# Ledger of designs, part 23: VHH binders against o26223

Target 1, 191 residues: o26223
Amino acid sequence: MKLLWTSQHIKVTVHIDGKVSKMDVLEAIKTRRSIRKYQDREVPEELIDKILDAAMCGPSAVDERPWHFIVVRNREMLEKIPEVHPYGAMVKDAPVAIIVCCDSSLEKIPGFWVQDCSIASQNILLAAHSLGLGAVWTGVYPLEDRVEGIRRLFSIPEHVIPFSVIPLGYPAENPGTRDLFDPDRIHLEKW

## First folded at step 19 (VHH)

Design U12
Fold by ESMFold2, last read:
Structure U12 (fold): chain B 191 residues (1-191), chain A 120 residues (1-120)
Amino acid sequence: as target 1 above (191 residues)
Amino acid sequence: EVQLVESGGGLVQPGGSLRLSCAASGFNFKRYDMAWYRQAPGKGRELVARITTGGHTNYADSVKGRFTISRDNAKNTLYLQMNSLRPEDTAVYYCARDLWESYIDSLDSWGQGTLVTVSS
């Protein structure tokens, strides 16, 4: 088990009053919202490293860890994503996007890679939120036109499956708080 | 089945006011974020306003300060109060569940909407 923190990752200064934002995990889960508008502000490489480290901490089927990540900062490439991925229209306005992929050559047990990549994708959203960033998961798989378009755009080999595109940046909107707890969805002992 | 029935549209003069209602059934209304959309002739549908289950509201820039979204969870009803109406507000208005957190592009069912015409 490797500790995530090194001397090079001791702390990060976030936009909010210049102090690092350390958030309880339950708070992060409950307050995370999809963010589609971003400030014109760079996201430091250090924060992307922390986010991807968190993405890789998720459980996976038989510890297969089938995920790969493409970090996209090039403006021309970001602007092309909506041409093949319409739900990713906001990507053109993001300072950076992360493409979550499955490498099928790493799959140990067929049929679990979707869960594996979903866990990594959600961890990206939570880690970004905890660092004062906003992000949104835009689904690629299983929409075949979107999978094919993203694969072509980024020269992704046939055995690698683009799963999601996650633009992120410092947020420029506030979608607000929600009350989603629904006791009727909880079943004691049986359905 | 989810049902959303818009009402309260009509013909009004510029500067006038109108209140739209949306009666909701077939789902647990208080657990869903809600929104109003509109579609003007020759345009796509656009978001007008949204309200979360926590009571937070957001508005399109074109209607800020003039429109107010609200909800009554006891009556399963969503409202849009429209003041200082302008000709560019002319559209069919639709209510919907707000799918802000969807990771795919989809919308719930749409009703026929309610027509608002702002004209002299």
Scores: ipSAE 0.700, ipTM 0.824, lowest interface PAE 1.0, mean pLDDT 89
Fold by OpenDDE, fold request of step 23:
Structure U12 (fold): chain B 191 residues (1-191), chain A 120 residues (1-120)
Amino acid sequence: as target 1 above (191 residues)
Amino acid sequence: EVQLVESGGGLVQPGGSLRLSCAASGFNFKRYDMAWYRQAPGKGRELVARITTGGHTNYADSVKGRFTISRDNAKNTLYLQMNSLRPEDTAVYYCARDLWESYIDSLDSWGQGTLVTVSS
């Protein structure tokens, strides 16, 4: 089934307290939290498509966009992920997970693919949050055991490197807001 | 090096109250979410309460309505007010950084804990 990527301007409307509100980008960034508990509710494919669209919109080295995404909904596979990725324990409880990968054969400048996949992963988190979903970034790379575990589990070619596993679902927890602004980390003109 | 020193534990009767303190050093305390854990004899360590840098709190169901977590950033101190104590609250209590937003699992340093015994 060819995912018809309709380039339509994604107006994200979030229902907050029964009101349809648009979450602006700053609000999304500031209010996003990792979510590790999910409702027993399926995530519509439309939302996953929007999230993946956002994942592919970030910058990359030489604009190569070397990322690939594995969308996992199979319950058996979701339950197996924690066996090779212990920090992904919550994946077994999620209705869907996205595995962010890099095709290393596309890399033009060595090492930048990590930044590329990081940008894609963060965009997934922000997009999910803006759509009323919860997600968490669970790091795979550069831990060799987890990289190889995920590789074997999903039959990922050697030239493709699994980077992160991101379970998604409707939130069943509220970690609360954070205040992380630190002016001591800001230097004007010089250190 | 991260240092966490718990205090305030002791023997208390059922229905009594205690206030635990955790003195933090070796890291920027205000930057981190914090949590209390406890470990009863023969049981695993369990989460008791969390507090974010924004002051949002979460509690285990077993202590909800009885315990209150708070923090004083100026003093680099985390608190746990425990009211209406029960025998099942008997445990060694630990404070820790709550690394909720870590995208990788990290072994963090734990203090020695403080013993709370609830008994008649």
Scores: ipSAE 0.777, ipTM 0.876, lowest interface PAE 0.5, mean pLDDT 92
Fold by OpenDDE, last read:
Order: structure tokens, then sequence, then C-alpha cells
Structure U12 (fold): chain B 191 residues (1-191), chain A 120 residues (1-120)
């Protein structure tokens, strides 16, 4: 019995009529992969709005939602990001990037903003994937050089902390699916 | 500690075949994507092939149709079947964990490599 691993081509059937097929949340989570190559195609503003809406729907400490988002489409700025963020080399090739930031003045309990911005960042990735886009989380915080580099580049106030840079675009690569379930990491009632 | 030990390299004539192996230890092998890299003399290290935990594979254009990456999780071993070898395939071959889903750049461990020489 030749187990034909049917490469489930996630046929993101982009219906010509602009109707983005709804993806199940579990499917989105399980099939999402980081995408670092993008098509030479613009991302509609409507999709970015949907992604940002999703980014703002996660929980946060004390429900403070301290996150801010910088949407970057300017080519000159996109090309400069890799100069201060080496792991963001692909940003120069993306049609758009979202910089997730925290307004520290909104933080009620110290340190939880990292979790808050992480949740927002992950929601961006999931939403992008569900909409047929590719994205990747490139970590900025807590690397001081990257934090300050992004801060200077975008004139971010001192009380606002850049957390992540997430380039987005239509994917030009397929990294394939993963099997990540690990029963050895599950403990029943006690360790 | 992550340990990767490459083997199977050697001298082969053009058109010949080799099978490389990478013995992995010090981590849960089945839970990591893996990759083969190579470094030719005077050149930088380049990606040759990747394989996910799900068994999906990707190849550099230069080796597509000739090389096959595979894994045996029960043996904690990564393989690279190399067919139709060419002189330009001459390099030290390395295996590594493929940290594709890392949100931060990391220097991961690879082995000492195994030398493949393709020459008449």
Amino acid sequence: as target 1 above (191 residues)
Amino acid sequence: EVQLVESGGGLVQPGGSLRLSCAASGFNFKRYDMAWYRQAPGKGRELVARITTGGHTNYADSVKGRFTISRDNAKNTLYLQMNSLRPEDTAVYYCARDLWESYIDSLDSWGQGTLVTVSS
C-alpha cells in the first residue's frame, strides 16, 4: 500500500470575484508556515485591515491592549529595515510589513506586554495565512540593536517599544507541512 | 548537546552516485525539520535540500531531479541520495536542523561534514 502522501496543495482558490475562502481556525494553525519569498503583487488594503482587526482581538494583561501597528508600504523604508534588522532580509522584497509595537505607558503589569505583542503577532500570521498571504515573524525585541535601529528608522517614541517586524505578501514559496504533535510533551495531572 | 555526524562521502566519477548519512543525537530528531548544505572550495555554504517533519521536501535548483533527501526517524538518521553527480557537486556536505520557524536568527550546530569529490 503506497501511502500516496497527497501533498494537500492548499489550493488557495483565489476566486476571481475577490471572495477569500474561509479557512477553519484549526486548519489555519496547523498549516501556517513562515513565508520569506513573495510574489511581485500588491496586497490590497482591505486584507491588511482584516489582518490588523485580527491582531487586535487577542487577550492581553488586564485587557489593556497596549499594541500599536506601523504599516509600511514605502519601498525606501522597506529596503532600509534589513540594514538595522539582519534577520529581516526578506522585508525588502515584501510589498508590505507590519511593525508590532508596545506603548509602555499603557502597561499595567510589568513584563506582560511581551505576551500581549506576541499574541498580536501570532494573530497577524494566522490571519494572513487564512487570507492566502504569507508572512514571517522576525524578532526585534529584546535585541537592543534591533530595537533601537527600528526606533530610529521610524521615529518611534522612547516609551514605545518595537517588538516584531512582519513582512507580508502573496507567497512565492511552499515550505510544506509539518508534523509537530509530541505526546512526550504532554503530562497527565502531574509531571 | 546537539550532535550531527555526516558520512558517506568519497571520490566518485561523473555520473556516479553516493548516499550520504547524518547520524543525529542530543535532540528529538523526529520533531525537527532537517537540511543538507554544501560548501565547495572557495565558495560559500549553500542549501542543497530540506525535509520537514511532515516529509515534505525542497531542493536547490541545481540538484533537482538528481538528489533525494530522506529521513529515518527510528534511526535518527538523515540521508541524501545523490545521483548523476557532476564535478560542480564537489563540496563538503553538512547536515543541520532546519530552523525555518524560528522568529530569531540562530547559529545552530552542524557536523564536521563529509567530503564529496566528483572527478574523472
Scores: ipSAE 0.763, ipTM 0.870, lowest interface PAE 0.6, mean pLDDT 92
Fold by ESMFold2, fold request of step 20:
Structure U12 (fold): chain B 191 residues (1-191), chain A 120 residues (1-120)
Amino acid sequence: as target 1 above (191 residues)
Amino acid sequence: EVQLVESGGGLVQPGGSLRLSCAASGFNFKRYDMAWYRQAPGKGRELVARITTGGHTNYADSVKGRFTISRDNAKNTLYLQMNSLRPEDTAVYYCARDLWESYIDSLDSWGQGTLVTVSS
């Protein structure tokens, strides 16, 4: 239902994937919250594809793009994550989780992969939010016990480093928006 | 140094009311979400209520409709108005900063707590 006209009298509404996407990026950034309770509702693969597309759009050091993603839907596997990753307790209740990993063989600048995977992880959170989903970043790296536990559980090779586990689903809670702007953190011209 | 000082606890009869206060210092209070927790004898601490910097509130199911969390940013003070008190509300009440958006497990500072006893 696209309508294109060369006149300034009509607003073009673009339908993407059968839904109208109208969330402003600043609104998405300001309203995104960590969501740890989910509806008993499946997340379509189409939405996961969109989220991972967004994850891969982030900048990276020298465009190294070191990220890999494991999509976990298997109930047995989701239920095992808390055994090796206590902060991920809510994962057992999520319909799906994404594990963000670094493939160290793709690293071109030592030590920048953490920034690269952080960018991908945040993009996952924002994209999920824009699609009506809730998500939470549960940190794995640099906690050695969590890294090795997740690596073991998902048969992740030694040159690949699990960075974060991100459960997601349709939200079943509303933690509310915040007012976090703090002018004291802004320094003009100098520290 | 972050300091949280709870006050206003005491002995109250079932059905009564009590107002708790938490005086905060050592951080920019108005920029932090805040929460009340409670710990009954022999039990772990549990969330009672949360209030964001934007004024949004959440309550444990056991206290909805009876308790009201609020804050006064000019006085750096968090409040909990407790109405229709029941014996199961007996606990030490603690205020804390709410770390909802942390992506790692973390511990933060707690106040000393204030004892609320609901007994006939």
Scores: ipSAE 0.679, ipTM 0.811, lowest interface PAE 1.0, mean pLDDT 89
Fold by OpenDDE, fold request of step 23:
Structure U12 (fold): chain B 191 residues (1-191), chain A 120 residues (1-120)
Amino acid sequence: as target 1 above (191 residues)
Amino acid sequence: EVQLVESGGGLVQPGGSLRLSCAASGFNFKRYDMAWYRQAPGKGRELVARITTGGHTNYADSVKGRFTISRDNAKNTLYLQMNSLRPEDTAVYYCARDLWESYIDSLDSWGQGTLVTVSS
């Protein structure tokens, strides 16, 4: 039985009428791409709220959920982010960015906060994509210069660690779909 | 170590065609998106074309309709078919992994490039 891999052209029907149909979870995961170009269009607060809600739904060490989120819409602040975060050049063109942080004072088991913030960051990306937005994870931690740059820029307390900067907006590019399934990375029972 | 070896460059007349190849080694080729870049004399490096692991392609506006990027995963080789070449296409062409989904800036490995000269 020849498994005809029908390349289902997922026609992302961009419905013009603003009702972005919510993707199912697997579709969101499989079709998500980093987006670094954005339309000159504001992101409704309702969508940001949904994204943040999703960001807070992941597991964490001891279920402590030590994450904090800075939502940045101020144009001047968005334009300053690239000055301290070179990989965040696209942030200046985004209508909004979310900075994911950890309150280290809440950490119960040292080091797991990185996993916690990673989970939150990924959920932001998936949620954004499912809502018809584009986003990209730009890593801040553990690069000290970027951590300190973001800290100073946003007056983040010393016990709070900026982890990632995620610009969001309506996509102005299409990086295309990927095929990332790698059976060579799957081991049955043993290596 | 990531190795990319570009070939197929040369002198061609305007309107001519050329096919570039990039032999990849030192990494799982099929796992990565790939791209062609070029650098003209006195200019910065620019993206020419991208191809995803899914086969999706994207082109710079300047080469759209004239160039075709493709890949052979079995051969670990990236290709750039260049048709209707113009003098402004004169550049050193580089193959690279397209690390689009990296959440950090990366200094990826570049090959030595292959020179394409379009001249009458």
Scores: ipSAE 0.779, ipTM 0.878, lowest interface PAE 0.5, mean pLDDT 92
Fold by ESMFold2, fold request of step 20:
Structure U12 (fold): chain B 191 residues (1-191), chain A 120 residues (1-120)
Amino acid sequence: as target 1 above (191 residues)
Amino acid sequence: EVQLVESGGGLVQPGGSLRLSCAASGFNFKRYDMAWYRQAPGKGRELVARITTGGHTNYADSVKGRFTISRDNAKNTLYLQMNSLRPEDTAVYYCARDLWESYIDSLDSWGQGTLVTVSS
């Protein structure tokens, strides 16, 4: 199969040379960095849709898919987030943020929702990166004061648990590439 | 125990140079991004320079072109070469691990600091 496309919105598989026209998944994983400074530039709704589609592609315990996403673009709301979530101070400067939540009524096995929402959150980071955006995961759960503050601010019902706040935008910084592979963390057959 | 020990500070005249060192122990130094911060009396701490495990560097605008961060992974040592020093560079300089990828924002892995005073 020899169809080759170069587009910011199209993924092309090329079987002959093993290359893809968009960012390779291993490259995306290795080059993604937390981005906390953003250009004064809006993020199109189309890109947010693609990011959330990717978020929902993750596995979940018993396929429970407990995640919900709040997309926040309103300046007044973004500026209030640091008041209840200090670790999200950069959110006030972002054009948009995604709040990853667990709807506990969708839980089929108690307690696995944390893994489920972690998977969705990481997929958001990778998808944003592949689309030329920068993002950062700011932890909310399990910090109870953060959970309650975000729940109050966004009128989130008690059975829904805010997990993370992920501001994103076109990046205005470059924290650089890292070399983190550590063979001593690899154990063959047993520990 | 994680230890970061800064040295090389002192009194210098404007235009002078100093080289700061940070001896690291208690962690796998080569697998951590590192940074220098400084704090002038009565001011907050500010980033001066950072260096990743991949060798990428970033500098505060106020020191760009005058300061150079580097690391020697064999010696577990971080360096800051400071040239063309100015009175406004006067501060306690701190070595730290740069926890850039932490989803909890904390840069609290500090050394004890080394005082740099730039004065005639």
Scores: ipSAE 0.662, ipTM 0.801, lowest interface PAE 1.1, mean pLDDT 89

